# Designs tried in a protein design chat: miniprotein binders against q9h3h3. Part 235

Target 1, 235 residues: q9h3h3
Amino acid sequence: EDGFTAEHLAAEAMAADMDPWLVFDARTTPATELDAWLAKYPPSQVTRYGDPGSPNSEPVGWIAVYGQGYSPNSGDVQGLQAAWEALQTSGRPITPGTLRQLAITHHVLSGKWLMHLAPGFKLDHAWAGIARAVVEGQLQVAKVSPRAKEGGRQVICVYTDDFTDRLGVLEADSAIRAAGIKCLLTYKPDVYTYLGIYRANRWHLCPTLYESRFQLGGSARGSRVLDRANNVELT

## First folded at step 18 (miniprotein)

Design vB17
Fold by ESMFold2-Fast, scan of step 18:
Structure vB17 (fold): chain B 235 residues (1-235), chain A 83 residues (1-83)
Amino acid sequence: as target 1 above (235 residues)
Amino acid sequence: SETIEVTVTEETSPEEVAEEIVKALEEGAEKVRLTAEGPEAVERALEAIAEVAKRLGRKVKVESWRMRYEDGKVKVTITISLE
């Protein structure tokens, strides 16, 4: 009931990226307009392909908020894909380190903290908190998926510009927690997404670099962050 | 003292730091406190911690993490132990 192939999941993700987005762009829109925009487009009510009873009549791929300092840079994805093909035929071990080096070489550095929530008040409240943090400058960019036709959980993605900058990744986690988010978070570099690497892959790579769990005591940051690649607790 | 102090800089090899930490933990230290200033030094400290876990085949726990912003640079103090 939620079992799709990796190819099907990748195709659906690509379609969402290519379909129209609902965007609050703090680079050109006053912060005072955010609350009205959030009320107009709660992610639990915005439908993926449009419905008469929803806020949208047309397809929506993503609902996004851009911070004032946001500057999109996806790097050289074509060069990354060509180098990945060459790596597979080279006989070199395919490890997190070699994938990291490909990402650096081709400037495909962005990554994201992910949270999955069921449609409803908690999702809308979490998204509002994240969106405010973006507009206030504590986070750079975030997006949330619309309600799927077949149901299921929706995802909030909070982006950082460089997954190799561990401080930046941890600062984003701290800002997410400060926004009131208490659910499980996982961090995935976009390089894994562009290469179609998911949990079950032939190279046994973990596409999740970090995992964050809310802890009320024992941490001044309010979270416990695990480095999944090296099995090390960072906070 | 039960806690060993280690300073990590942009010049410090993560492998050398990891070796020092592994030795201290194997000789009975309960905790190791690493201090690093600036993003490059902090990254090296985190790489050293990852290398410690790899060499010992055990999970490393961060007991505390303290960040201070000091004269235009972030200063991080990380205290670790073994799980």
Scores: ipSAE 0.000, ipTM 0.279, lowest interface PAE 16.4, mean pLDDT 81

Design vB18
Fold by ESMFold2-Fast, scan of step 18:
Structure vB18 (fold): chain B 235 residues (1-235), chain A 83 residues (1-83)
Amino acid sequence: as target 1 above (235 residues)
Amino acid sequence: SETIEVTVTEETSPEEVAEEIVKALEEGAEKVRLTAEGPEAVERALEAIAEVAKRLGRKVKVESWRVRLEDGRVKVTITISLE
């Protein structure tokens, strides 16, 4: 999101989604193979376009781990896009509530916890922890971006099936913390990604629904979660 | 072994691009590289690729994507082949 227009970010996201992915699929691959796969493809070393010296010779859009119960459901993204264009033309206010209704109507319900980390040991260690939690069944699916040619932070995305299910979103946060993650997390529904809601968007919407900060005291789950739209602490 | 280059703009018809690509592939081109600048052109390029697959009744493989920022506009290069 940092430093780019919404158009550029949307195009980059589409390019990444359509380039090849490096996938560990726990539905078909024994869990005992995970450590070797993580060692072969550390996200700090895998490059976006297959730079010399990287593990990949071809472009890689994402590095992903699918849990045993992973069942992808993107909903009606085409219907969502058409309705979004109509909404923008209608003069009706564009708010978090309006986008939520659009997402529900078109069954575009998935969302993700995001963490942004610089390339290096901390990124690779965080990804390994998340990947193990996915393979062990504590999380459903996750992916991490490869190293960009221009540099900058990489993103780990940990998905949940339904962003409107607050308890499910909070359960995923707890599992991320249990995996040893202590950095800032933010939660973004996929509908915002499809519609190009990024930082500095033209509708002045907060690009994330929740923020999670690691806490040594307080919550038994080890985090404080804030509902950003309502400015209410949930834990 | 021949790769053809196709430029898609906001004025380009997806149907016309699809026709050009289908003709090239039927004439023996191995790969087609589409270049599109800006969101309208990118959408039209994707629609053209879908139309190519429909007309040929064959799966289209995306060999690579490249994204560049040029003169404040996103430029996407999409290379496709037949599977």
Scores: ipSAE 0.000, ipTM 0.142, lowest interface PAE 21.2, mean pLDDT 80

Design vB19
Fold by ESMFold2-Fast, scan of step 18:
Structure vB19 (fold): chain B 235 residues (1-235), chain A 83 residues (1-83)
Amino acid sequence: as target 1 above (235 residues)
Amino acid sequence: SETIEVTVTEETSPEEVAEEIVKALEEGAEKVRLTAEGPEAVERALEAIAEVAKRLGRKVKVESWRVREEDGKFKVTITISLE
């Protein structure tokens, strides 16, 4: 994402969502097959547009793991986008509260914890930990980006059903930490992704709602979580 | 397996491109590949695809997307077919 405009990021996100996904679906596949699947498709080696030298010869948009209880619900994204265009035309201020209301009205409630890691062993190890937590039922669903041609950082996304459910968001953070993850995490509602809210956006909105930092010894949760919009540390 | 290539620019009419694509698909083309460079061209390509679906009364299947950055602009290649 380094140096890309909001338009680049939106186009890349759309392309990734539309291309084929490599999926381990725990609803239909025995958990005993996960380790072999992870060995076959390490995210540091799977290439975005395919390469004869990688595990994939064809494009891969995302590598994903679905938990046994996963039930997808994207809400009314089309209605959300129509309302967004109307809002922009209205000249009214665009704020986090306005976006939250649009999301609720159109039932676009999912969100995700994001972690960005360089391609390599640490990325593959982190993804394996997250994938096992999903299959074991501690997280609901997760995905990781394949390796880009440019060789930049890859992203692991760990989803929650409802970004307005603070307890659910914090519970997912705890499960990520329990899986051994120590890097910075940021939480982004999918409504921001659908509307193209990325860093340096034209409305000067913070592109994430929460930030989680690993801390040793002090917290039972293993992390400090900050509400970025209100500048309040959650306890 | 015939694929028709279409280039969309910020000057391209989405309606004109949609008409060209509809004709090609009705004449037996299996796939259409649209290439657009920069945000305005990409938006026009998406409008053309939506117009194709509307005119044919059928769902358009997106076979693939590719995004590349070239000279400070992104280049998007979209391959479509009919369901």
Scores: ipSAE 0.000, ipTM 0.150, lowest interface PAE 18.8, mean pLDDT 79

Design vB2
Fold by ESMFold2-Fast, scan of step 18:
Structure vB2 (fold): chain B 235 residues (1-235), chain A 83 residues (1-83)
Amino acid sequence: as target 1 above (235 residues)
Amino acid sequence: SETIEVTVTEETSPEEVAEEIVKALEEGAEKVRLTAEGPEAVERALEAIAEVAKRLGRKVKVESFEVREEDGKVKVTITISLE
């Protein structure tokens, strides 16, 4: 991922967002149809641009599940981007606090727990668990990347409405663990994604706010959560 | 001398580990010791080390690379520093 420039990563993300999505929308589709949909579209087999022998002949940008109560709100992304340009030209310091204020001002508050898994059974099993949690109402919305390259890792994104709501972020972590997920999770606000700020950036900003590690018998939630910005363990 | 310990598993993100290592080195850590068990974890540890070098634009020195067998699994310990 760091093999590309931030601009190139942003362009790839935009292309995926613009290409067709495979969506299970629990707002309009009965929950009883989920298992058949998951069997038809396992993320390890769905290809980014369509291939002979895959479930899709056409490009797929994302595979997503929308919960019954899901109401999309990306905020004012255009206003955010304009304010970001103004901030950069102002010469004022760019800090995590400054970006947080920009996000709040423009209502770009969503964020996501991320997990990266190799194509295969573990990925498909993890996605099925997440998808069931979304349809059952424990999570609001999730998506998983299609297979873009043989051997490349795929990402599952589990969204929350407000990255500044620590309790809401931690509740999502608990629901992910309850769904049987044991891999490393990292939490990132969407504001960093919209501004093209990734792990290696010129401002030395850490776009990851939290890390969650599975701990056997260590907590009621099944995980240890670290606040990376403050280097404080929350569980 | 300050050495930080990092455990890499088959579920660890190489990019996130690299970010943590970069931060520790920038804050004055002299060495980082990565422990990985099994081939997938070892691959992720090596990818993290490569990404640290890329992000810092500096050569990473491997101080030691130890391989042990424990309970039928291969366990690898890699200690690195900045050159």
Scores: ipSAE 0.000, ipTM 0.086, lowest interface PAE 25.2, mean pLDDT 78

Design vB20
Fold by ESMFold2-Fast, scan of step 18:
Structure vB20 (fold): chain B 235 residues (1-235), chain A 83 residues (1-83)
Amino acid sequence: as target 1 above (235 residues)
Amino acid sequence: SETIEVTVTEETSPEEVAEEIVKALEEGAEKVRLTAEGREAVERALEAIAEVAKRLGRKVKVESWRVREEDGKYKVTITISLE
């Protein structure tokens, strides 16, 4: 059953990427308009497929905030996928290191910190904090899923431009914590998303590279970060 | 042949695609490659894959995903196998 569920999760992610996005773009919109935009589109109320009773009547795949300096680069996703197919047919071992090399070769370097929260005030408050950090320049870009019919948890994704830059990944974690976020965070490189690496995959790979836990009691950093692949504490 | 090609559209029945895939796999096809353009077609392709797993009572494995951006849309190619 778990492999089947992973395939559905990959499909839902692809469908969301193809549907329209609600975007606050700080490159073209004054920061003073952010609070009104957040009030208009709270993620707990924006519906995935549209509802005349919600803020949106049409489908929304993602709600996103782009920072003033944000410059997207997806890399060579087509080349990555061709190389991945060739790797699978070669019989060579598939490991985190092999996927890292494919990502570097094809410049598919972006990744994201993930937090999963139930629909409601805490989700909307967390998203507002993240969105303000993006517009103020502490983070580069973030997105949050709309509400599904099932009422399951929603996800906030906070992106970094290079998952191989460990210091950049840790700096993003610090900025998230400074925004008041205390829940569990996990970090996933976009290469894993493009290749369909989710919680149940045939190669038994951990679907995330890092895990961040809030450190109660005022440590200087505010969190403990674990490298999940190597089981090594980074902070 | 080793790999069977299937195109899924917004009009394609997931049940009919699943029946064709099941038959191909039972007749010795090693892999099936499904191609879908746009959200509805991708959803139907995944429903077909789910139905294949159900009918065969076996776990379907995704061997590869290929996503191409064309004219603001994503074209998705999904290659599946059994075991």
Scores: ipSAE 0.006, ipTM 0.342, lowest interface PAE 9.9, mean pLDDT 81

Design vB21
Fold by OpenDDE base, second read of step 19:
Structure vB21 (fold): chain B 235 residues (1-235), chain A 83 residues (1-83)
Amino acid sequence: as target 1 above (235 residues)
Amino acid sequence: SETIEVTVTEETSPEEVAEEIVKALEEGAEKVRLTAEGPEALERALEAIAEVAKRLGRKVKVESWRVREEDGKIKVTITISLE
């Protein structure tokens, strides 16, 4: 994927962040209503711009589920960006370690497991599994992109509070696998998004920290998780 | 290397933005930096970039993009160049 495509997709994702969200909030809505909500707003049918005949008449940026323990905290994104600009100007070497330290310093620690799926039953089923896991407290928060006009893959994002907490990242992977998800997962810290670090960036930084592949019969977790930065299997 | 700044607002059409970008690039700007505040402005900026590529028949490279929250608003800065 051309660096432009990755940046364009990121910009589209940011634009979507600013449009209205369809949210199921488990903090305020009984879990018993989840199935009806999922049936009303299947991701494969919810359209980005509220196309005629879609469940939504208005634009939708994301469909999201918030768990009972969900607390939105983005940290000091402004301070992070200022420090990043200063670092670039300094000409100092930029490493994954540098980004980790910036993230820690500014408390920008969120990250997400990403899965890309074609629109359809498999996507809706995957989303339902994830949404249930969130409502049941196995995951904190997840979102899925609505269907685009041009079609293409939809993305499910499953968040963790701290990308530096390997155990938490691995626990989320396990919960995703327990929900019946078998596709490839990639884990990306939000700090990489906020700093505009995508594929083929000038610093040669890998924007994906972890990769999870489904494994039949092997590990208790049902997946193999690779640390992409160190090229080490964690499971 | 001259970077030209273009501000995209909710009142600015994608076509107008595209024209401004094309003009800047034709005048010898190496880079154009788009600043968009809010979702509508961002969408318009993205549409404008696509329109620039179409008008010039050239690929537009995104050099960088930045997201800032200022005063409770999301400010997006997209820097582009021609390939």
Scores: ipSAE 0.151, ipTM 0.586, lowest interface PAE 2.8, mean pLDDT 87
Fold by ESMFold2-Fast, scan of step 18:
Structure vB21 (fold): chain B 235 residues (1-235), chain A 83 residues (1-83)
Amino acid sequence: as target 1 above (235 residues)
Amino acid sequence: SETIEVTVTEETSPEEVAEEIVKALEEGAEKVRLTAEGPEALERALEAIAEVAKRLGRKVKVESWRVREEDGKIKVTITISLE
């Protein structure tokens, strides 16, 4: 009943991007130190704005783990945003295809699998599984939100380099499932986030491309993946 | 059909900004553009938007936002309207 939507929660996540991050960087830190780091900074206990009673006294925007091969590449976000404004003024149709072409042209290709979990043991256990998969090289990079001042669900984001590489997106899903994750996953390209396109947008675009549901005993990969835009089962 | 501009800082009162925005929308402004530099200012901008929705009893629609990096600082511009 409050005025906040998923779009307002995404704006809060953008604010988090600007605050300091707690990072385990496998490019410079031995993998043997991961378990101690996870015990020191469980996401259910790390507070967004700091608290003497929590692991952090200062604000934390995100808790992240970088894989050994991680090389950040956000592309030309400013060029993307300028081209998007020009497209809106041009009168040309705005479709998923036109956004995909803008993303390719400006090399803004990253995307992420999202899972939302309540603070507690299950969140911390899920994050530990994802973090180990990143450090072991099955995933490239992941982050989890700290606990908000007023509580609520926290989000784990598992990134892939190229949302147009469907096989790569599906391989990340398989690695998440192999890490023991059984909750609902949704996949969103970062291009939609950078352009401010969320649910209930004026162009009627769906920013979620894929949905993954855990399945028992059927698939070798352990999940069923739906292409949301085309309503097609991929696994 | 005018868009009003509002700058939000870490010193800005969300309640006072919400009052200004409510008045402008009631006087016929179609859109409000809020600019915030840094995470504290952005948090205050989001609080002001929530307060606008509460005071008007209407949903606030985020039309767009832009993230710009200038001189090593991140600026966020949020454009809102009434749903």
Scores: ipSAE 0.000, ipTM 0.196, lowest interface PAE 16.6, mean pLDDT 80

Design vB22
Fold by ESMFold2-Fast, scan of step 18:
Structure vB22 (fold): chain B 235 residues (1-235), chain A 83 residues (1-83)
Amino acid sequence: as target 1 above (235 residues)
Amino acid sequence: SETIEVTVTEETSPEEVAEEIVKALEEGAEKVRLTAEGPEAIERALEAIAEVAKRLGRKVKVESWRVREEDGKVKLTITISLE
């Protein structure tokens, strides 16, 4: 995470997207097959570049579950990237509002809740809960990274179709918590990913819009959600 | 303890709502309950809450959050206090 350049992170993300994915697609596969699929491909054991001792002998970029109603819409990413180049050349201010407007204009609206977990039982258990929520219709789509050879945490991404729909983003958080997830969650619009804007960037933009922390015991929602830009607690 | 009720509509100014909430909290209200129906009103309610936090220089806590669907519209009730 820290210590990598934006170019290095973008190259790794592109390689993962281009390599084969292991997909459970609920649009074409009966829900009854999910448990066997999860047992066959636990993310703590699936290796990024393949290993004879793992479930995969060939590279895997992502492990994903598509819900029954999932209809991918990435928008006009080419138009977004062209507009971003023009913006950088123009000398105009680069702000969260400007990026939001570029995303809306080019229909690049998807975003995701992220959770980072060490390889092991807790990761596999969390992924199984998320995958079941997707197949049961409480979430739309999710993916989890395979295990890297150098080690480190793996990431689970739970997508929503419109980052400007605050209610939809918060409902996804609620569904994640209902699935038994208790770790820290952060929400990032995909527009920041497509433009290569990560935590450390030259424009000092915060690509994380929301943060969700689990509350034990008293909360009706089971979590506390913070709007990071405005420092407002939403739950 | 006193709870103040505020209704936010698609015609409501977030700045005016924030001013009303700030005044109520400064006059001793412990909680403020906002009701908003429909996407535009909900967005304005959230903007008003953010504006309250900025004006007071304090974090706003959501004490309760209730979402209800009525007649094809989403109705949101948010109760807030100061941390």
Scores: ipSAE 0.000, ipTM 0.139, lowest interface PAE 22.2, mean pLDDT 79

Design vB23
Fold by ESMFold2-Fast, scan of step 18:
Structure vB23 (fold): chain B 235 residues (1-235), chain A 83 residues (1-83)
Amino acid sequence: as target 1 above (235 residues)
Amino acid sequence: SETIEVTVTEETSPEEVAEEIVKALEEGAEKVRLTAEGPEAFERALEAIAEVAKRLGRKVKVESWRVREEDGKVKVTITISLE
């Protein structure tokens, strides 16, 4: 996200969603095949637009793992976007609370824990841990970006069904930590992604709801989670 | 000093619970323990904690939390203090 405008980031996200995905789907594929799939498609080597020297010769938008119980529900994104335009033209304040209400009204409830890692062994190892947790049922679904042409960090997204279910969001954080992940995590509701809320947005909104940091000293959850909007430490 | 116990339900007003917690902390309580059964009650407990932080103008810290399953229901106990 560093060095890019909100419009550029939104355009890249749409292009990635429209390009083909490499998917391990635990609903139809035996768990015993996961290790071979992870070895074939390490995210540090899969290229965004294809390269004969990489695992893919064709473009790849995302590398994803679907859990056995995964049931996608995007809600009413069109209704959300129409209501967003109406809110902006109404002159009413745009706050985290008004965005939350739009999301609830239009059933756009999914969200994700984000981790940004440089291409290399640590990224591939972190993704393998997350993928195994998804296939074993501790997480519902996850994706990782392929290597960009320009280089830079890649992102792992670990999804939850409902960002308003904070217990579920915190259980996902715990499962990520149990998978061996020690890097910084931030949580972003998909409504913010659909509406283009990124760093340095026009409305001065914090682009993420939660921040999770690994704790060596030990807590009840094994991490320190901050509610950024309300300035509350949850662990 | 003492720890105050508060029960939060799916019918609980976060603002009323926040008022009770603020009063207890102002009267010398060092910690407050909130108990919530189920996701809706848990959300209201977190909303109350956020409202406490807002009213006091201070950061609230969760000292500990525990998730327990009892008779098929998820019970969450959250202990908070002020930073």
Scores: ipSAE 0.000, ipTM 0.408, lowest interface PAE 10.8, mean pLDDT 83

Design vB24
Fold by ESMFold2-Fast, scan of step 18:
Structure vB24 (fold): chain B 235 residues (1-235), chain A 83 residues (1-83)
Amino acid sequence: as target 1 above (235 residues)
Amino acid sequence: SETIEVTVTEETSPEEVAEEIVKALEEGAEKVRLTAEGLEAMERALEAIAEVAKRLGRKVKVESWRVREEDGKVKVTITISLE
């Protein structure tokens, strides 16, 4: 199809994951090197497919920072995808609860807070704050998209280990706010990403579990967090 | 019914692999599994899939995709069928 489809978005995400990443790995690199690395690779200037006029001449899929305690665990993604295919064939209802159970069964538990920002100073400043929080141990891992040729918004993803652990999700939000981030945040489990389920889908599933908005003097945590599924304020 | 395996590389012509896929599907293959490593190979695989849909005048369904890291490289396997 010629439009923005789930297949098109999934293909773009896979291509980015397959391309080389620019990584600051705090497990092997001293924290003192971070500021120089951030200055060398501001996400507003790093181009998706490379450009002699940018920091990169070759394609870059993601710019990432790994915390000192980072240990990647994607779970059983293949088992998840096979179970999803079986579910679609079975005629059983496809609901948020069914996806949650598939994710738990296959240990595909990670999720992420997302923020979308236009290329420029605000994006670079937000990313620097997040990267410092990761290196200092307040967050586990984060990545930011490079600048696309079309000039659309870029995304910062801040990961947590378990989307079913509400306290862990809220602690990550608090750390993001403490890093100086004031823009809208949305939280999405990776299970939706691995299955290619985005905002507009035929099952009318909402892949966003939580929404966080900054408040001046509102909460003790500096943010208002909404459970999107239940329409309940958590902070 | 059978699944046809296709490896896509940075040297692969999208038009040529699309022709192979079209022929296999017209001869009764149920699914085609494309394997690609790296962005250039992935882009060629996507171009081939789009060309298949165009030539057949039918929607292509992505049955599954698998992402794996093997020997320090990310490999994507895309399984497609016709709707």
Scores: ipSAE 0.000, ipTM 0.119, lowest interface PAE 18.9, mean pLDDT 79

Design vB25
Fold by ESMFold2-Fast, scan of step 18:
Parts: C-alpha cells; sequence; structure tokens
Structure vB25 (fold): chain B 235 residues (1-235), chain A 83 residues (1-83)
C-alpha cells in the first residue's frame, strides 16, 4: 500500500519487537488459565499503541503463547550478518541453497507459518485454536499481531525450530489444519527476515519456502503443500 | 566494499545523520551501517534512512538488520545500500 518501503517494514517489525508483549507462558502458567487469558486479550481488540477503550492502555508489540517445551534459540545472528556481508562482497551467487548453508552454519534455523486475517471473530477463533494447540504440545510457539488500523489484516505466526527439517514443517502445517484453520498459509525461515529477503528483492528469491492450501474434499491430510522455489508438491 | 558506520542515539537529529549518509554514499561508500539503541534511537535511524532516499531521489534498500539485547536495552544494527 501507500508508504510501504523496505525501511518502513523494518521499522514496524523492530518497533513491535521492542514494545511489550502479552505472553501466555505454559512453562510457568497452568493450562487451565488459557481460556480466561484468551477472553481477556482477543487480538481483534488489543490495539498496537494502546487505547483506553481496548484491553490495553499501553503499546503491545505482539501477543504470544509459549509452549511447555519452548526454548528460545535465535542462533548466532551476529555471525550470520557478518557472513552475509562477506558473501555479498565475494561476488558468489546468492541462492536459496547458499542462504540455507549460512543459516545452518550459524544455527539460525527457526521459521514460521504465516496466516493473514481481517480483525474480527474469525481471527480471534483462529488464534484461540492455535494457542490451545501450543499449550497442548502440538505446536511449539506462536504469536499474533495486535490491531493497528481498522480494516487492516493481522498476522498469526506459528514457529518451528528448524526450517531445514521438512517433516517438522509439514507436521506443524497438519497441526494448524487440525486446529480448524482453512486459509492460505506461507512458510518463511527467520534467516530471510534477518537478511532482508522480502518481495522484489534484488536476488530474485521467492520470499517464502512453502505454501499450504486447504484441500477441499475430505483428504486425510487436509492440505496441499507446495515448495514454491522449486514448484514441487510435497503432499 | 566500503561500509560506513553511524551511531544514532535518542538525541541524534535524523536530518544530520541523513546529511552524513548522503555525503558518504556520494563519495563512493557501498553500504552504511547504522547502530541504534532503544526505541527512540531506532525510530530516528529509520527517519534518517527515509530522508536519505528523499534527498538522493533513489530507493534505499535495507540489506540487513540485527537485533540484540545489551545491558538491558535492545540494540539494532541496520545496514543499507542504494538500489
Amino acid sequence: as target 1 above (235 residues)
Amino acid sequence: SETIEVTVTEETSPEEVAEEIVKALEEGAEKVRLTAEGREAVRRALEAIAEVAKRLGRKVKVESWRVREEDGKVKVTITISLE
């Protein structure tokens, strides 16, 4: 839309990460408290910068649920950045394979399934389903953006610990579908976020690795997953 | 291959940083790395980047950004180049 640039998107992402998060942490909080927490903080009503009429009066960057086994591991992002700068100055081709190698070397392995939904009941219902799957151990961790503007879509991010583990990525997709989610999903490794791989990047890389579409007709899996870069069906 | 380092604080003028960056790029720097600590400094760094793009009449690309916690504050490093 109007005003969107790479620096604008980076600004919004950094501001959200730096602002306070509303977190349900299943490592320290009983699962029985989740439903009350979800009722208190529906993402369609939590405002990005606070509002006396919303559940929050102060800014909220993200609303998150941490699973019982969640152990944050961002890897060596500093080493990744240094290696990326060296790679760019080396003149070597920048490809999905080269980025994968950098991510593995520096242990920057996390990635996420993304879904975009308009504010309202469907968003809140989808988030509740995802949050329950996290607390029940079917997913590891998830977050959802607060409401920034009326009519603007919000994003739910469902993380996996290793984007190179195809089975783990597909199992997360299955768990999302089992939670009742039927919208389009795309999968993005965090290494792409750290290195600034967005749409229309100069290396002509697809900004996401996988796409998942709900499979109508009662298939056992519930979705069709495509490797977008290679145009190969995985399911 | 030349990268210029710039530190932005909560007291830094975005316009002054933009002037420094424009000069460096016009003198042949390929990349500029901005370091900012805390939300207000990060906001000012991003305002400076937007001002650079405006003054040069060219797109500025964020090549990378790095977020780390240091001494209880969030520190952000932003590397930019001209597209």
Scores: ipSAE 0.000, ipTM 0.235, lowest interface PAE 12.8, mean pLDDT 80

